# VHH binders against Dynein axonemal assembly factor 10 (dnaaf10), part 10

Target 1, 357 residues: Dynein axonemal assembly factor 10 (dnaaf10), of Dictyostelium discoideum (Social amoeba) (q54e33)
Amino acid sequence: MSALGESNNKQNGKEILHNYVTKKLTSQPYSCQWIPTSCSVVTVGKKTSGGISKGDIKIHQLEFDDTSGDPKLNLVYENEFTNPFRCLSFFKQANQLQQQDNRKFITGDFNGQISEWDSDICDIPIWGVKGAHQGSISAIDAYADNLVVCGGKDGTIKVYDTRIKPNSANDNNGNNSSPISTFEQTNKSNCWSICTNDNNIIAGFENGDLNIYNLKTNSIQSTTKLNGGICSIDSNDRSNILNQFLITTNKSFISIASFNNNNNNNIEFKDYDINKEPNQTIWSGIYSPWNKKDNENIFTIAQGDGSVSMYRDDCKLIDKVLVSDLPILSLDYSKDRKGLLCCISLKKQLSILISPC

## First folded at step 22 (VHH; from k2 with S56R)

Design o2
Fold by OpenDDE, fold request of step 25:
Structure o2 (fold): chain B 357 residues (1-357), chain A 123 residues (1-123)
Amino acid sequence: as target 1 above (357 residues)
Amino acid sequence: EVQLVESGGGLVQAGGSLRLFCAASGFTFSSYSMAWLRQAPGKRREWVALIYEEGRTDYAYSVKDRFTISRDNAKNTVSLQMNSLKPEDTAIYFCATREYEVYPDSRYVFDYWGQGTQVTVSS
């Protein structure tokens, strides 16, 4: 395992990664994402009032004060729901031009329910599945216009088509559709992470299993085991997610992996230790969408110590910022504004980070 | 209503031992993880020990090999055996539980805790 070299390249003392604004929230968010083609962030999580836990959806708008130059996060929407939310994913459109029109997102909650929302009107779900999983949904990916993959505590991965309505007129609870596909992990370990495109699902589990599923054949393509629970999976190319993907673990290391079709369906791993202590959870890792031109990939990780760190593909540290005293759980790059990231912490905070990278 | 009642705190000399107890009610005890938290004067509340519903245990680095958490599902109780106590262990200790497990690392999330019991370790 090669040590991630601290490249002190603080060029001229300028912070590359900066905490632009942090807002204290009234509820605990567990996931955050930018609304496409907007300067707004959706947060989903849990609100506790009077001993009762509810789900919470908030929309925060980033505003730039031209006069003071200080950025502000304004709460523009808030609503409460029955079940606390754990994860969210905006639908990804293949064509950038068409992305402007789809601001829908999907949520997974702690009770195993999936819900589809319009970010313009989040009062009532557009679509949903009650009991998609037994227990909490830990991972969710809206990987196409009407297709959703989710993983949960029950060790299953399910694929849903949001266009499929429940056949039975009589089930008044209008929100039960059957999955198109179901994949079961042999060990029934909790699915913590998924990355999906039209061809494959990459799934990471608590027990360290990394499974690649083929969506066309509805079969398992590859199984590998890492020396840690797989907390997050992200690819630098959605069209070919197997070419290179970033894995974060709960054992203080990350892995840059690549699937080689030519060599017996083997996955190659480059493991990098982030910390000397073996038990730090790296909650999230995502590639920057902006550095594709120079064949240089930049990725950012959210760590259990409350820090956010940016790295190059060669695992050289670009910069690190302490955002919170508690773990950072979720990260998302803005696709509309270069250099903006959002993140949330267990300190009930939403932060916007800014970087030239 | 979830109720957690801590007991067993007190004054002890450095190197001494204490055993804390927590009585839980108002929920299906066996279905939830239990934890001990502590808050020292002027410091933030921190988790100390965690016992999962299946019986697996985790400990903060500062208390590892000195403290032992255990649970009795039949009695709805959780205990913390504290050995080799240090002045740095002086704090209010809270029995805690969580309604939901936040993966991949649920050690930081707790939803309910009691009034706490004072532990003072003298030099």
Scores: ipSAE 0.627, ipTM 0.833, lowest interface PAE 0.8, mean pLDDT 90
Fold by ESMFold2, look of step 23:
Structure o2 (fold): chain B 357 residues (1-357), chain A 123 residues (1-123)
Amino acid sequence: as target 1 above (357 residues)
Amino acid sequence: EVQLVESGGGLVQAGGSLRLFCAASGFTFSSYSMAWLRQAPGKRREWVALIYEEGRTDYAYSVKDRFTISRDNAKNTVSLQMNSLKPEDTAIYFCATREYEVYPDSRYVFDYWGQGTQVTVSS
């Protein structure tokens, strides 16, 4: 067998985007991300048994069969918790490829709670806020070591510092919640997506609103409205998230936002139709941390038809693979092995993909 | 246990109408979104109509303006009025619900299903 990581799905000597290994799970995952400095993936979601739904955290390690060398996903940790989880985020860094020791992640659940976990020991959360939102949390993003931004059904966006402990003596309306900033919307549209660093928050909403907040002034910097609900937001540059960012929608299109240097107050948006069929949800889109040169960026999207598609940032299709017959909800690039992605589907599947990048 | 029981299916001529009913039990009906989906032979199951707990509705484009979903929280029922029926509407129709909305798109997120009721539209 070739060295570990060698693809067996080449066409004419060139790597193609393909499904490397898939495992059916015993629970429905809603989000997945690679654990930093590892070959392991965290999935969070919902497990329903006997009519009772609980939160589920699973960790799978990409391994290879000792005899055949074939890839497999080995379940190395699983635990159940009271509230079903909707979303997760590891702490992003300004340099996406810089090695780091922080392997903690934040979950947002369907009942408005955020929790922080040590991926090495996920038995009890190490920090959390009950009632951070009224209703579900669909959007969460974490930056550096302590910054957490979350949003959800109540239309608010809340900013937390995980080093600030809740006051346990006053857990009801008595300063037991510790956001360092709160942004409210008059229309109370559901917040579906967040991308943050220490200077800005980009938030996307069900009604198509796209808001940019300045964390240093604690104020809204920009409001724009797209012609579709905003499903996900990712930036090509975590040190400056306004440089270029990818917006996916529930109306079969994406938008690429770029800063206009000829006018310091303008952000230019370019819309691209991804699918001829109307009302496809493009659940997630993320930039590759690899393959950045000469203002060219590569991104990958997870589609409601079960496909994963890889694009250049001029929106020319590089490659596409059908992974499931149900929507792909979440995907993530490895920062440790070039060309490796994880993704999950509504068919209770965790898949590892290899890309030509 | 959650139970969903569909009724009202049958054979109808093209251009005709049918009203489907779904009786629900085993959960707090007024707190749940309810949906109708359908599956024709050899096709994937497709969503048809959705009604949220607060009464807002959504429809597949193929049935918009022909089908109407409604709910009666006092009787724990959801119904689907189907007008101007076409042969391509022939399918087994399922009532479904979910415990949690999964944004941005819950059209294929369902935890509980009925057994289905057959609708056949003759030409």
Scores: ipSAE 0.660, ipTM 0.838, lowest interface PAE 0.8, mean pLDDT 87
Fold by ESMFold2, fold request of step 25:
Structure o2 (fold): chain B 357 residues (1-357), chain A 123 residues (1-123)
Amino acid sequence: as target 1 above (357 residues)
Amino acid sequence: EVQLVESGGGLVQAGGSLRLFCAASGFTFSSYSMAWLRQAPGKRREWVALIYEEGRTDYAYSVKDRFTISRDNAKNTVSLQMNSLKPEDTAIYFCATREYEVYPDSRYVFDYWGQGTQVTVSS
C-alpha cells in the first residue's frame, strides 16, 4: 500500500522511516501515547453511534501473528464514557528511558473535565476535576507522579497536584480539587499546547503567544510571539525543558528555541519552513528519547497533509513517509522499543512506524 | 436524527452561476459549524468552504473570491453561491457538520454528511 506508507524497508542498504502496521478503529482518536514499560498504546477520542457521541479509550498491544510473523495491533481494552476526549498525557520523567512503574495517564475532554486513569484498570477514573476549564481542553501535560498542567479554550493555564484530596471525613464533594496555580490571559487566546516539568511550563496559544512560567516562583518568566498559532511544544530534555524546545505551528513552519541563562536570559528562535503551501498545520512534534547520549537532537513531526517527517539538529531532513490522506494529529515514541512510533489520523487509524533512529 | 439535504445542483455553462442549499434538522443548527465539500470523478473528497456558528468563513484557495458560503439560522439552512464556474468545479457537492472543534485545525473534522448534489459545468 504505497499511498498509506512506505512498503520498502530499506533503500541502498539503509533503514528508512516506514509504516509498519495500520489498524482502522471503530472510533476517531485525537491523541495517542505508549503505555510506559510496555508495547501497548492508549488512544483516546470520540465514538459516534446512532447520532450520539461518547468518549472512547482503547488500548492496543503490538504483537506478531503466530503463523505469518506479520505485525498486528490487538485490541486488549476498550470502553465508552460520557464526554469525548481531546488529549491525553502519561506522567513524564526526567529520564525518559528509565524503567517506570507509574502507568497512570490524564485525559482532557471537550467539556472542560480532566480525569486520571490507571492504564491497568480504566473502568473508572481514580481522580478528576469537573469544570477545570470553561469549554474544551486542548492541551495537557503531566510530570513525575502528581503534576498536571492543562489549558484550553478559556485561555487559562491550570496546575493540579493529584495527591491533593479534600478531607472526605468532613466533605462529601470528593470529585473536585482546586488548582494549585492558575495563570490567566488578558486576551483569552485559546491554549493549544503545553510542555511542563517541575520547574517550568511552556504554553502556546492560538494567537502565537509563547509563555514560559516559573513554577517555583509561581510567576510568568517570559512572553514572546511567533507568526503562527502554536500547535505543539516538546523539549529535548525533560529535566530542563528550557534547554531546547520544538514548536510546531499552523503556518507551515516550525521553530526551534533555546533559552540561555548566560546570554541575557533571552530565548533565541530559529524558524524553518516545512511546506511551500501557506497555512499548513503541523499538528505535533516530538523529540526522540533514544539518542540523548549521541549528542543528536532527533525529532519527528506529524502534518496536516498526512505525512510524518524526521529531522536532526537544525531541521535537517532524515526521512519522510505518507501515512494517511488525512491529517496526522498525534505522535509518540516508544520508550521500550527503539525505533517505534505510534500515530493517529483523522481517518480513524492507529499506525505504528519504524524509524531509522 | 441529524439530517442534511442538499439541493440546487444542475448543469451550467462555464462562467455561469449556481446556488446550492442545504437544509439541516435534528440538532441545534445555530451552535454548529457548517461546511461544503466536493468530490470530482475519480478524486477524493476535498473541502470547499466553512462557516462557523458566529458567521466567520473560510475558503479553499481554488474557490476563494468566486464562492460565498452563508447561513440562515432561522431557516436552518446553509447555502453556497458559486460564481464564475469552471469545468474543474464539476463534482458532487456535500453539506457537512461537526459536533466539536478540534484545535488547531478542524478543516477536515466532520461527523455528519448529506447525500450530495451534482454540479456539472460544461465548457
Scores: ipSAE 0.631, ipTM 0.830, lowest interface PAE 1.0, mean pLDDT 87

Design o2
Fold by ESMFold2, look of step 24:
Structure o2 (fold): chain B 357 residues (1-357), chain A 123 residues (1-123)
Amino acid sequence: as target 1 above (357 residues)
Amino acid sequence: EVQLVESGGGLVQAGGSLRLFCAASGFTFSSYSMAWLRQAPGKRREWVALIYEEGRTDYAYSVKDRFTISRDNAKNTVSLQMNSLKPEDTAIYFCATREYEVYPDSRYVFDYWGQGTQVTVSS
């Protein structure tokens, strides 16, 4: 598409962060991500009718009007399922810009079930675990072609390999498989966020604990405590997630963690206040996949006041846009069209943003 | 059909008091958390107070110690007692409820909303 990543909304000849197109949905989305090797977005969430709630999966394709060239979000798939969904993750790769044939994603729901879907044919899950957690699943992250890490209200972190066939029967609502690892906490704090690759898990909790696990030794590597609940975690390098990672909190600040090779393998944390008003939830934060290591690391956060803000490595504001009058919960960079982000709000909205970087 | 109907709004002098009510129907009221939110002209909607099904409460910092949320499960009502009112409390007040907690922040995560009731605090 020749108009992708371009718009008439430029300032001083420079692209600015702006809302490209917004669509009101018939359901409340809670997570969104781009389908790899496409211009399509998956949203998962909750559809409520007459006090009855069901899970909802929608796929929208970014299209352009034949005459005007204006952007449109075309609904190309939707379906309802028994349990409302809270979170989703496509399988992340060491090089996130490499073409990817694996277009499967994992959902976590409010009733403790994980499910795997083929985005090309997503009417029936291809793998899943009923009762993976007690209570809601708030955090899920997937890596390579088989690794799934999930966490939630019961305070556990569970690791699954999707290649392991279910060994349980007589449950037509899902498949059952045992986790290959389980990590528990003494205090059972809610797990709100996870970032993983094949070496490490970074997990964030409601009480401010940040735990780093080593998957090769199946053990905890370090713990740190922040002065706020940890809402999201993302790394600038999926091949080495401890290189630099972004932590968002529910106390109006973010933290940037960096590995200091000259300081005996210590991870250093720097906190930055984002808003003067206390207790703003910064729901999500992610690094741009388009900025390579020779350039400044750029990241974008989704804020509880309905705005989306872009920053560089030193937490220097690049640009900010107000997207909704209710919180923005989830956002994702396109890995196929430079400068496109998707995000969703608590006002039943899916938005596509254009980014200057 | 889930319905939430607010009442009790009006005009009040600064320093005065007002009590809002929300009548709920179409769901098992005693099993749901209830909340009040507000939206002032030209401002974004903000969370005010929450009451859980078991009676535990939580408040926005700006209204803590001045506002009290309560519920009557026998009458399917939730109320907001507003004391020591200030002109900045002027807003449309909405009653809301949710089925599921959405971490990390459920203050704006609601499935059902009322139409709202106007509160105006004159100086």
Scores: ipSAE 0.573, ipTM 0.810, lowest interface PAE 1.0, mean pLDDT 87

## First folded at step 24 (VHH; from o2 with Y61W)

Design o7
Fold by ESMFold2, fold request of step 25:
Structure o7 (fold): chain B 357 residues (1-357), chain A 123 residues (1-123)
Amino acid sequence: as target 1 above (357 residues)
Amino acid sequence: EVQLVESGGGLVQAGGSLRLFCAASGFTFSSYSMAWLRQAPGKRREWVALIYEEGRTDYAWSVKDRFTISRDNAKNTVSLQMNSLKPEDTAIYFCATREYEVYPDSRYVFDYWGQGTQVTVSS
């Protein structure tokens, strides 16, 4: 806010990054994403009542007050489930801005289960795997119509195709599916982050390992070690995720990885310090889907100090906003309205942000 | 019912030492991470130290090398050894735990708290 007023939403007639609307939730969300082709956001998390913790799915629609015109987040769906949820992913497409009718999403929970949901009718999961991992699932990413990759505390990476019929060998309580691939770590480092498409998986681990897997050969393609645990991974190009990808860490820096044009077919990593204080967690980072036409790579990060920051290209700051006094865990760009982001905090808050880009 | 009971607080001169204890009940202690947090008068509650179920520890930078967190799974206790105390360490100290780890950073993820024990460091 400026010294002369309560509005600091524009400078020189331009939008600035700011908090548009915030809603306090009755549960603690751990992940949020926009529903494709909509003005609605899914949050998943944990609701504790009477010493019992349950999984929670909520859907909010961005609306405007009929009288004041002010924005609000209208709760249009909520339900509770047995296991608390940690993460969610809608199915990503090669062109994220093209009209998409796949409105299904995948959840990973704290008890090692993955589930698939139809966001239009999400009372009962469409598909799922009990015991996909031993322990919590912290990382999940879905691509196209059917590909699901998950990772977690047991240090494994598992790949599922949701079109494959359930395996009848799991007759106890149902129709469990087997993974089409499993990758293991000798050190069993906790998997914190995944980015996938049809050809490659990029996985990040607590110990700073960053592994690239080749889905065509079912093998490790390369291994790199960063000087920090790898909190999130996102690519600027879902049709070729190795072209450029953003890595956030728990050591106050990010890394931008790019394909090296110097004839060695190598990936080059460039690190950028984000905070002066050491050991700060940068929980999430994602590229904007919107600025492809301008030959710019815009990305946004969510930080443990409660701030959200936007950058261009080689980590040049566009704008920054303080959203909460507790960590921001998850954020997502709308693919339907340029300039809208959603994010969630450890203070049980869902926020919609407006950005200049 | 999860119950956390702190003890060992008191008045200590600057440069002195104090050991806090937290007795835990109502859950499988060996499966849970435990933490100490503190709140000074007029300040927000801040994270001090964590000990994971497997024994790994993390510390706030302001207390690193002065404070040591430890656990005794046989007695269901966690302790905080505080050395080289400063007046700035004056606070109510809380024992806390969480039902689930939220990676990559659970330092501010806590579901259950004790009532706290006062530590006062005179200059």
Scores: ipSAE 0.640, ipTM 0.843, lowest interface PAE 0.9, mean pLDDT 87
Fold by ESMFold2, fold request of step 25:
Structure o7 (fold): chain B 357 residues (1-357), chain A 123 residues (1-123)
Amino acid sequence: as target 1 above (357 residues)
Amino acid sequence: EVQLVESGGGLVQAGGSLRLFCAASGFTFSSYSMAWLRQAPGKRREWVALIYEEGRTDYAWSVKDRFTISRDNAKNTVSLQMNSLKPEDTAIYFCATREYEVYPDSRYVFDYWGQGTQVTVSS
């Protein structure tokens, strides 16, 4: 990362968290992620024209001016669709740093539909389920080549396998666009966040419930209640998501959960205050896939005050940058260029950040 | 065409009260959340109060217990009663609404805005 922004990313001889380039968009994005094996970012959201709101998919490529070398975000694809999109997920892998030729992603929209897209050809969805949820889908996470877990306003968690084709004579599972598992709650709290792999689902809810499901037994494994709504969940290890995971809340704090073999093999939660003012939303938090040297776990959070903050896993602040005067909703680490992040704001902005880690 | 028109702003002495109104047209008012935001000179626009379509309310910490948001679905209006006003409440106040809730926090999610009404609180 030093080579890309060496003089622009140094302070007193060390790299800092830095806003590298920002572009104002013609639509409001609600989620962003890097396309695997690329320098491109997909954003999904809402475009309103003439009082009509539609879904919007944009792809921007990070490029550099031929003369000055300055970074720029070039819009290389955009299209509009019927329903506004709320969330997206590429398919996560156990080793997120391996080169990946699977460039498909899943969207969840405000009307309860999930759709699968090929980022190379985004004109028509490959697969989808209308009415996967009643009401909006706020949480989606995809794993390996086929596993999709979604949750939303109806309080349900639904699991899909995209390999099941309804028109195929080889529909061995009988899943004709039906979920392979559904988890329901009596309290019907809105599901705001999901982290999954092929063994477990971690789901977070508006009322502060944090549920861990076992996919092998198709049952709830544990439930915990935090004193804030669960805005996002990410794990330090996609092959074992229960090893350590980051929980962000809408009550000015985060929680770091760790499995403790010495304490009755239970998950231990440690809460850290982030904001002085009460009821501040920490919209998103993710671990860096890169900094595993010396057993460091580094994570970055996107905050409602428009800032992005990077921490060690003992919650010691590494650096902080103000990106917008409105909330930052979503952020993602590049798996292809160490130290690059993308993020989006409620001010119709897509930003690329350079981090010291 | 969605329109939001604020009124009721003015000059008031500290400790006084003022009531703002927002007249709404061009959408199904009873189905939308309504909000008041404010912007002081040289500062960012900040959230003040929100009222949901079913009548539930939420307030910024700085105005809680002093301000009251309410709605009249028959008149398509939303109001902000402001009591115990302080000089730091001086700002342009905007009425706003949103088409979709964006969880976990819709306090700054707004698609339509009024032009604003000035509130000035003298010492």
Scores: ipSAE 0.619, ipTM 0.828, lowest interface PAE 1.0, mean pLDDT 87
Fold by OpenDDE, fold request of step 25:
Structure o7 (fold): chain B 357 residues (1-357), chain A 123 residues (1-123)
Amino acid sequence: as target 1 above (357 residues)
Amino acid sequence: EVQLVESGGGLVQAGGSLRLFCAASGFTFSSYSMAWLRQAPGKRREWVALIYEEGRTDYAWSVKDRFTISRDNAKNTVSLQMNSLKPEDTAIYFCATREYEVYPDSRYVFDYWGQGTQVTVSS
């Protein structure tokens, strides 16, 4: 395992990654994402009132004060729901041009329910499935139009088509849809992470299993095991997620992985230790969408110590910022504004970070 | 209503031992993880020890090998055996539980805690 080298390349002593604005929230968010084609962030999580836990959806708009130049996060929407939310994913459209029209997102909650929302009107779900999983949903990916993959505590991965409505007559259980596919992990370990495209699901589990599923054949393509629970999976190319994908773990290391079709379907791993502490959780890792032109991949990770770190694909540290005293759980790059990231902490905070890359 | 009642705190000399107890009520005890938290003067509340519903345990680095958390599901109690106490262990200790486990690292999220019990370790 090679130590991630601190590249002293502070270009001219200026912080490359900066905490632009932090807002204290009235509820605990567990996931955040930018609304496509907007300067707004959706947060989903838990609100506790009078000893009762409820789900909370908030929309925060980033505003720039022309007079002071200071950024502000304004709460533009808030609503409460029955079940606390754990994860969210906006639908991804293949064509950037078509993304302008689809601001729908999917949520997974702690009771195993998935729900579809319109970010313009979040009062009532458009679609949903009760009991999609037994227990909490930890991972969710709206990987294509009307297609959703979710993983949960029960060790299953399910694929749903949001267009399929259950025949009204028989399912009194409020289930609006049956899964089109179900994958079961052999050890029934909690699915913590998923990355999906039209061909494959890459799934990471608590016990360190990394499974690649084929969506066309509805079969397992590959199974490997890492020396840590797999907290997050992200690819630099959604069209070919197997070429290179970033894995974060709960054992203080990350892995840059690649699936090699030419070599007996083997996955190659490059493991990098982030810190000397053996059990730091790296909660999230995501690739930057902006640096694809120079064959340079940049990714950012959210760490259990409350820091956010940016790396090159060779795992050289670009910059690190302490955002909170508590763990950072979720990260998302804005696809519309270069250099903006959002993140949330267990300190009930939403932060916007800014970077030139 | 979830109720957690801590006991067993007190004054002890450095190197001494204490055993804390927590009585839980108002929920299905055996189905939830239990934890001990502590808050020292002027410091933030921190988790100390965690015992999962299946009996697995985790400890903060600062208390590892000195503290032992255990639970009795029949009595709805959780205990913390504290050995080799140090002045830096001085804090209010809280018994805590959570309604939901936040993966991948659930050690930081708790929903309920008691009034706490004072532990003071003298030099």
Scores: ipSAE 0.625, ipTM 0.831, lowest interface PAE 0.8, mean pLDDT 90

